# VH-VL binders against q0aze0, part 26

Target 1, 268 residues: q0aze0
Amino acid sequence: MKIILVNNRFKENTEKKAQEIAGQLSALNVEVIIDNGLDEPYAGTVDFIMVLGGDGTMLRAARRYGQRAIPVLGVNMGTVGFLSNIEINELAEYLPLILREEYSLEARMMLEVAVFQQQSLLTRVFCLNELLLRSNSPRMLSFALEISGQKLEPYRGDGLIVSTTTGSTAYSLSAGGPIADPQLDAFIVTPVASHIINKRPLVVSPEREISLHLLEEREAIIGIDGQIKMDFGAENRVLIKRAPHPLLMVNLKAKPFFTSIDRSLQRQ

## First folded at step 2 (VH-VL)

Design nd6 (framework fv_inotuzumab)
Fold by ESMFold2-Fast, scan of step 2:
Structure nd6 (fold): chain C 268 residues (1-268), chain A 122 residues (1-122), chain B 112 residues (1-112)
Amino acid sequence: as target 1 above (268 residues)
Amino acid sequence: EVQLVQSGAEVKKPGASVKVSCKASGYTFTSYAIHWVRQAPGQGLEWIGGINTYTGDTTYRRKFQGRVTMTADTSTSTVYMELSSLRSEDTAVYYCARGEIDYVWGSYSDYWGQGTLVTVSS
Amino acid sequence: DVQVTQSPSSLSASVGDRVTITCRSSQSLVYSEGNTYLSWYLHKPGKAPQLLIYDVSNRFSGVPDRFSGSGSGTDFTLTISSLQPEDFATYYCLQATHFPLTFGQGTKVEIK
């Protein structure tokens, strides 16, 4: 059995704990590959992915490996998150079930994001939470939104978020978007500080194709899962659609999404 | 436009604590991180740590762990850095700086506060 | 910690001169998926530092086009094509790929 351990080099003790867990797994004859974000994604065949950290580490794992249909387990290492299933102090208890493949899988939709310069594809990335288009200066953006070829009235404001239902509790929430059941498949389109007062969040079919471009030359960026940044100008266009494969999340114990989000909101 | 305004100079005795504020205006507070950087007399710039204003997550350079605490107050758009158990070598100008890209520590710092001189002397 | 070394530590130049400052890291600054986190700052005594270049080669808004950045992996360069009076300052590179974030020691550009 071959497992990828994904950790975050920028968080306290996560790399030390990843090495510790890798040693424990190796003692059980499990081959371990550590991915701390510095190397290219592991290209070989893998049976399981274990993410050690918070939601941010899971987002990186989803971008790198989510399209390969490999089970991914989130292991929380301190902060309460929405993408972890078990706590680090529970890992020893659940490890025999992991090795015997005694768990269920939950499918989470992902976005496919393609950025063009005129007709040339610049990059294609996948993400679990959202794409954010935002101004990179105090000046508001003017931009066009198309949904399945239907051109909406121009948007003016600080930007726009195109989110999965998994991403409904991330940037979309702070921008006034709805909290969505992650078991549903949908795009959530949430304006960021819109100058047009009646621009509301939209919930649309995940089979829709969403296109964005600037109507005026502005300094803007596209953000992916809050972790990847790309410059975006009037010569650029972004195309967003449902990714070919969902992320397969491991469920070892019941995680009550609604009570978790309710508690999180009350703490703030 | 974008402004970061810091609290005034402080003079402290060894062993005391200092709390420096950084008030942000001209942008959406929770869309950017705030980093803290210091410069001791005759020395270069030294990164202390940063705070993600959206999540409240903090990251500190190892030598300051246990002595530094960063907090953010969204209602006033203000970040605080508290440094305890002060030593003479903590004498420095302390800067807050806005960081790009939430959730990715180690971005660049585009706008900076004016600096706060902290002097530690007996 | 990743060490960041600038060269030279200081230089003397005249207005109109082409100035080149280098920054070398002890480890590659390429992050996952090709992102490279290196930025350059201008600092004058009594003033806040100012961002010049981010992500190796991107000029920050309002920064004059005489400033340019280049490089890859471990070796990076800041170039000022024609030095102006306001450019006499100390320059710092910052790596943000590896924790902790580390600045170079600085390069002081002085009047010849």
Scores: ipSAE 0.011, ipTM 0.552, lowest interface PAE 8.7, mean pLDDT 86
Fold by OpenDDE, second read of step 3:
Structure nd6 (fold): chain C 268 residues (1-268), chain A 122 residues (1-122), chain B 112 residues (1-112)
Amino acid sequence: as target 1 above (268 residues)
Amino acid sequence: EVQLVQSGAEVKKPGASVKVSCKASGYTFTSYAIHWVRQAPGQGLEWIGGINTYTGDTTYRRKFQGRVTMTADTSTSTVYMELSSLRSEDTAVYYCARGEIDYVWGSYSDYWGQGTLVTVSS
Amino acid sequence: DVQVTQSPSSLSASVGDRVTITCRSSQSLVYSEGNTYLSWYLHKPGKAPQLLIYDVSNRFSGVPDRFSGSGSGTDFTLTISSLQPEDFATYYCLQATHFPLTFGQGTKVEIK
């Protein structure tokens, strides 16, 4: 068995723990690769990904490895979030199950986000939470939204979020989007400070495609999962689709989503 | 839902021309290229060429250069493939396929038309 | 032109069998940015080809997990871990790193 341990190099506690866990796994004849984000994603075949940390680390892991259809376990290390399944102190208990591959998987839809410069692809990423288009100035953006080729009325506002149902409890929520069942596949299109006071979020079928581009010469930014940022101008366009693969989240411990929403949101 | 709908079967004489249409729907037309692929009886798939629907730029396989013309009508979201100087060897099922624009051209074809049979016979 | 050769040209298999199809290109399919544009398609008579795998190892939406792609450089493999009745068809690899785009000659998977 080969396992990637994903941690955050900027968090010493997770780095240390990753090393400890790596040692333990090695003693059990498990090959371990530690990914602290410094290097490129491991390109070889792996059987399991263990994410040590909070939601941010999980998002990074999802972007780096989610397209490879590898089971991903979130191990929380004292943070508040929605994406961890077990706590670090529970890992020893569940380790035998992991090694025997005795766990269930929960498929979480991801976004496939492509950013273009005219006809040239600048970047294509798979992300778990959301894409954000936002103004890079105090001025509102004017941008076009197309859904499955249907052109909506131009949007004016600070920006727009296209989120998965997983991402519904992230930035989309802060922007007034609905909380979605993570077992549901859908896009959530949430306006950010629209000039229309009560502009409602859209829930869109995962079978559709979403296209965004600016209608004027303005400086904007694209944000992916709140971690990747890139400049976005009038010459750019975004195409958003359902990713071909869901993130396969390991479910070792049952976590009832709806009963935990209030508790989790109160901590954030 | 992404759909590519092609025109109906054609029967042509040698030396004639055929123009096959591919109407796209369910997505942003200019965000993807359209490729044309054919399959002759008993043969494999053969790439003919592609068109960038955004720029109108075309790229053809060398063997078809001079005989094939691809065009895109953004107003109707339709791509056309015209093949002239038809030969018996051009008898095949012709497919249009959506290609994701990557760098300059698509890296793969994810949605395909239903195919158009073109028969060339004297 | 980049030549793409599939092997075997045909094979007979039974339901439940592990099937492996290889595709070899005459030159590297790695693009300057590191991307490798190799895709796999399933084609049944009278129907349009269907995308299975793109970019070497990414399954297209709706494709069962019994299909997997691997490889690098010039050598690529499509694997069906457990052949199902609906999998009997002809399979093609396609390279799109270099123009013109070129298909492998196809691999027909038949019932044993």
Scores: ipSAE 0.024, ipTM 0.547, lowest interface PAE 3.6, mean pLDDT 90

Design nd7 (framework fv_inotuzumab)
Fold by ESMFold2-Fast, scan of step 2:
Structure nd7 (fold): chain C 268 residues (1-268), chain A 124 residues (1-124), chain B 112 residues (1-112)
Amino acid sequence: as target 1 above (268 residues)
Amino acid sequence: EVQLVQSGAEVKKPGASVKVSCKASGYTFTSYAIHWVRQAPGQGLEWIGGINTYTGDTTYRRKFQGRVTMTADTSTSTVYMELSSLRSEDTAVYYCARDYFGSETYLPEYFQHWGQGTLVTVSS
Amino acid sequence: DVQVTQSPSSLSASVGDRVTITCRSSQSLVYSEGNTYLSWYLHKPGKAPQLLIYDVSNRFSGVPDRFSGSGSGTDFTLTISSLQPEDFATYYCLQATHFPLTFGQGTKVEIK
């Protein structure tokens, strides 16, 4: 059995915990690969992924490994979040179930993002929460949004978010998007500081294809899950569709989404 | 336009606490984290920590852990940094700064916008 | 902590001079996906720091084209191709790849 332990590059105290857990697993004849984000994704075959940290660490794990149909368990290290299933102090209790593969899986849709220059594919990435198109200068963007070939009225403003339902509680929420049940598959399209009219968030079938391109030369950036960024100019276009495979999240313990989000929002 | 406006200069005695505010405007407050950086006289810039304005999660440099508290008030788009048990070496100009892509990670890639700074003087 | 060292600590120059400032980290600053979180700032007494370059080589909006950044891994350089009067300041690099975030000690560019 081979397990990847993913930890947060920003929390040095998780390195000691990752090493401790790796030692425990090795003593049980489990091969462990540690991914702290500094190296390339592990290319070999693995049986399970254990994410030690908060939602940001889970997003990185999903981006790197989510399309490989490998079970991913979020283990919370004391940060409030939506993507963890158990707490770190519960890990020892649940470890026998993990090793015996006695758990259920919840599928979470992911986005496939393809960025083109003219007709040439520049890059293809996957993400769990969202793609953000944003201005990288004081000037507003002017951009075109197409949904399955249907051209909408041009957008003017600071940007646009295309989110999964899992991402509905992330950047899309702060920009005025709805809270969505993560068990639903849908795209949520949320404008960022629109300046023309009251542009509403859209909830769109995951079978749809969404494309974006700039209508004027501007400095803009495409952001993926708040972690990857790339320059986006008038010669570029982005195509967004549902990824081929969902992220397979491990359920060892019931986690009620709506009471979790309600509690989190009341703290703010 | 994006603006970060900080509270005015403070003079404190050793052992006291100071609370500095940073009021944000011109953007969606909860979409970006706010960080604090200080510069002591004759020294370089030093990162203290940051707060995710959406979740309230904080990250502090270890040497400040237990003495610093960062909070965010979404109703006023204001971040506060409170530093307790003040020492003479805490005399510095304290800056708040907005990160880039801080919605899901409260550690920044870089600091695009900065407050004007708040001088905190700790003297006996 | 990842150590970030700037060279030189101070430098005297005249208007029109080419100025280079080096920043070296004790560990690689490359993050997953090839992102390298190194940025450069200009700082003058009594004013807030100002972003010049982000992600090694990207010039921030409104920053004059005489400023450029380059480098990879552990070695990075800020270049000012033709120094102007307003460029006499202290320059800082920042690494944001590793916790905690660390600034270089600064390079003061003074009038010759």
Scores: ipSAE 0.006, ipTM 0.509, lowest interface PAE 9.6, mean pLDDT 85
Fold by OpenDDE, second read of step 3:
Structure nd7 (fold): chain C 268 residues (1-268), chain A 124 residues (1-124), chain B 112 residues (1-112)
Amino acid sequence: as target 1 above (268 residues)
Amino acid sequence: EVQLVQSGAEVKKPGASVKVSCKASGYTFTSYAIHWVRQAPGQGLEWIGGINTYTGDTTYRRKFQGRVTMTADTSTSTVYMELSSLRSEDTAVYYCARDYFGSETYLPEYFQHWGQGTLVTVSS
Amino acid sequence: DVQVTQSPSSLSASVGDRVTITCRSSQSLVYSEGNTYLSWYLHKPGKAPQLLIYDVSNRFSGVPDRFSGSGSGTDFTLTISSLQPEDFATYYCLQATHFPLTFGQGTKVEIK
């Protein structure tokens, strides 16, 4: 068995813990690779990914490895979030199950985000939470939203969020989006400070595709999972669709999502 | 739902031309390139070429250059593939398929959606 | 052109069997940026081809877990861990790293 330990070296104690866990796994004849975010993603074949830290680390891991259909376990290290399944102090208890591959998987829809200049692909990213389009100035954006070829009325505002149901408890929520069941596959399209005060979020089928482009010469920014940023201008468009793969999240311990919402949100 | 709907079967004489259509729906037409792939009886899949639906730029397999023309009509979300100087060897089922289209930085990657296929028969 | 050769051209198997199909290219399919554009398709008579695997080892949405892809450089493999009745078809690999795009000659999986 080969395992990637994903941690964030800039987070307290995660590096040390990764080394400790690596040692334990090695003693059990498990090959271990540590990914602390400084190097390129490991390109070799692996059987399991263990994420040590909070939601941010999980998001990074999902972007780096999610397309490879590898089981991903979130191990919380005292942070607040929605994406961890067990606590670090529980790892020893569940390690035998992991090694025997005795766990269930929960498929989480990811976004495929493609940024174009005309029809030239600039970048493609798979992400777990959301794509954000926002103004890079105090001025509002005017942009076109198209859903499966259907052109909606132009949007005016600070920006727009396209989120997975997993991402519904992230930035979309702060912008007034609904909380969605993570077992449901859907897009959540949430306006950010729309000029139309009553502009409502849209819940869109995962079978549809979403296209965004600016209607005027303005400077904007796209953000992905709050961790990737790139400039976005009038010559660019973004296409969002369901990723051709879900993130396979390991479920070792039952976590009732709806009963934990209030607790988790209050801690943020 | 993404759909690619192709025109019906064609029967042509050697030396004639055939024009097959592929109507796209359920997505932003100009965001994806359309490619054409054919399969002759008893043979495998063969890539013919592709068209950038935004710019109209095309790329063809060399063996078809001079005989194949691909065009895109953005008003109807339809791509056409015309093959001239038909030969018996051109008898095949022709498929349109959708993919991202990159510039020099990115190449076509994989075809997620396909048309239902169009049989073109070339016989004397 | 880059030649892509599949092996075998055909095979007979029974339901439940492990099936392995190989694809070899005449040159490396690793692009300058490190990506490898190798995909696998399933094709049944009278139907459109279906994407199974992309980027060597990534399973497309809706594709059963019994399908897996592996390989690097010039050698690639599609594996069906336990063949099902609906899996009898012809399989193709596609390289898109080099123009023109080229398919393998296909592997027909028939019922024994």
Scores: ipSAE 0.016, ipTM 0.500, lowest interface PAE 7.9, mean pLDDT 90

Design nd8 (framework fv_inotuzumab)
Fold by OpenDDE, second read of step 3:
Structure nd8 (fold): chain C 268 residues (1-268), chain A 124 residues (1-124), chain B 112 residues (1-112)
Amino acid sequence: as target 1 above (268 residues)
Amino acid sequence: EVQLVQSGAEVKKPGASVKVSCKASGYTFTSYAIHWVRQAPGQGLEWIGGINTYTGDTTYRRKFQGRVTMTADTSTSTVYMELSSLRSEDTAVYYCAREVTDSYGFLYYGMDVWGQGTLVTVSS
Amino acid sequence: DVQVTQSPSSLSASVGDRVTITCRSSQSLVYSEGNTYLSWYLHKPGKAPQLLIYDVSNRFSGVPDRFSGSGSGTDFTLTISSLQPEDFATYYCLQATHFPLTFGQGTKVEIK
């Protein structure tokens, strides 16, 4: 068995724990690779990914490895979030099950985000939570939203979020989006401070494609999962569709989503 | 106005400890990590360590590990740096500086706001 | 530790001159998905350092457009297109991709 340990290099405790766990796994004849983000994603074949930390680390892991259809386990290390399945102090208990591959998988839809400059592809990424388009100035943006070729009325506001159902409890929620069942595949399109009072979020079929571009010469920013930022101008276009592969999240411990919402949101 | 205000100059004997404070105001305290940087006379800038004000996580330069402790008090929006076992080589101006961080511990951008500096003199 | 070497260590220039400072790291400063944590600072005696450039080429708010940053991987450059009287100072690059964070040794820009 070969396992990737993903940790947050900015959290010393997660690095230390990763080394410790790596030692334990090595002692059990498991090959271990530690990914703290400093190197390129490991390109070789692996059987399991263990994410040590919070939701942010999980998002990074999903972007790096989610397209490879590898089981990903979130191991929480004292943070509040929605993407961890077990706590670090429970890892020893569940390790035998991991090694025997006795666990369930939950498929979570990811976004495929492509950013263009004219007809040239600038970047393509897969992400678990959301894409954010926002103004880089105090002024509102004017931008066009197209869904499967259907042009909606121009949006005016601070920005727009296109989120997965997994991301519904992330920034989309803060912007007034609905909480979605993570077992449901859908896009959630949430306006950010629209000039139209009570502009409603859209729930869109995962079979559709979403396109965004600015209608004016102004500087904006594209954000992905709150971690990747890039400049976005009038010459740019973003295309969002369902990723071809879902993230396979490991379910070792039952975590009822709806009963955990209140608990998790109260801590934030 | 966004600002970091540091405590006043300190004079210490070798072997003593010093604790410098950095009070933040004008912004959301827990949205920014605080770094500590020093400059010894005639030398360049040197990074000491940093603290995530949201998580409380700290990271120190190895040469200071065991001697430096950084803490954050969210109730007063104040970060502290304590340096023990002081040496003459620790004589320097110490700065605190903020850098945007997320709730997950990732750092963004640069050190955009600095304290005014605190002179720490270590002499016999 | 990642070594960051600035060049030159010092230079003399006149008002209106084009000034170029380079920073070279001992290893790539590209992190994860392409982020590069390289920033530039201006430091005057008796004052706190000031952020000029972050993420290689982004000017910090309020920084004049005569300041620009460029580079990739291990080689980075700060350029002052037309030196002004207030620009005489010591400049530092900082890498934050690798722990520990490390500054360049500094470049003192003096009046000619």
Scores: ipSAE 0.025, ipTM 0.606, lowest interface PAE 5.0, mean pLDDT 90
Fold by ESMFold2-Fast, scan of step 2:
Structure nd8 (fold): chain C 268 residues (1-268), chain A 124 residues (1-124), chain B 112 residues (1-112)
Amino acid sequence: as target 1 above (268 residues)
Amino acid sequence: EVQLVQSGAEVKKPGASVKVSCKASGYTFTSYAIHWVRQAPGQGLEWIGGINTYTGDTTYRRKFQGRVTMTADTSTSTVYMELSSLRSEDTAVYYCAREVTDSYGFLYYGMDVWGQGTLVTVSS
Amino acid sequence: DVQVTQSPSSLSASVGDRVTITCRSSQSLVYSEGNTYLSWYLHKPGKAPQLLIYDVSNRFSGVPDRFSGSGSGTDFTLTISSLQPEDFATYYCLQATHFPLTFGQGTKVEIK
């Protein structure tokens, strides 16, 4: 068995814990690769991915490894969030279940994001939560949204979010988007709040293709899961579609989504 | 609203230990890491280490390893830094600081809230 | 350890001047798909340090727009477009990509 340990050594002070866990796994004849975010993703075949951190670390793991259809377990190291399944102090008791493959898998859709400069592909990335197009200045953006060949009236505002259902509780929620059951597959298209923009969030089929481009040259950026930032100008176009594979999240214990989100909203 | 309040100045003899407290208020204590930074007279800022307030996991700069201990008490929202085997070179103002991230808990915003500082003087 | 070097170590300036401070790291500070954990702080005697810029170029909430950050990889710059009286202070860069966290040695901005 070969396991990747994904950690954010720095933010969450997990370096020593990752080494400790790697030692325990090696003693059980498990080969361990540590991915702390500084190097390229591990290119070889692996059987399991263990994420030691909060939601941010899980989002990185999903971008790097989510398309490989390998089980991914979130182990919480401090930041309370929605993407971890067990706590670090519970790992020892669940480790035998992990090694015996005694767990269920929950499939979470991902986005495939392709950014073009004119006709040339600049980059192709995958993400678990969302793509955010936003102004990088006080000026409002003017941009075109096309859904499966249907051109909508131009948008005027601070930006737009194209989210998965998993991402419905992230930036899309802050911008007024709906809370979606993560078991559903759908794109949630949420305009970033502006006093002038009068568009509503859209919930569309995950089989649709979404295209965005600026109608005027403005300072704008594309954000991926809040972690990757790219300049976006009038010469750029982005194409968003459902990724080929969902992220396979390991479920070792029940985590009640609806009561968790309800409690979170009441605290605001 | 959000603040870190540190304990008062200390005067210690060489070889003694000092324990500085940092009490957090106005936010969810376990959601943020706390770091300790010092400034010796005429010197720049020096990072000592940090603590994950949720797990209790600590990371120390190597020159302090074996002499520094950081702990977090979630019931009082207080972080402690204890430095032992004090030397005259440990005379400094010691700061605690909160590490801030975006809503995902990953994008590092830096250390946005700092304690007022605690002067530790090591003299005979 | 990642060494962080600031230049100059000190400078003299007048109100209204453009001030540029450079920070260089011995290793790339890129983390997690391009995030770069370099921040800038203002420090005055008798007061706690104050965060100015995070992730190279993002101005922290409430920080005046005369402060800006730029750079990539190993070379970073803090610019004050028009120095104000309250800006006479020591400035520090901090790298938070690699353990241990390392500050630059500081740049003191003094009245000319």
Scores: ipSAE 0.030, ipTM 0.602, lowest interface PAE 6.5, mean pLDDT 87

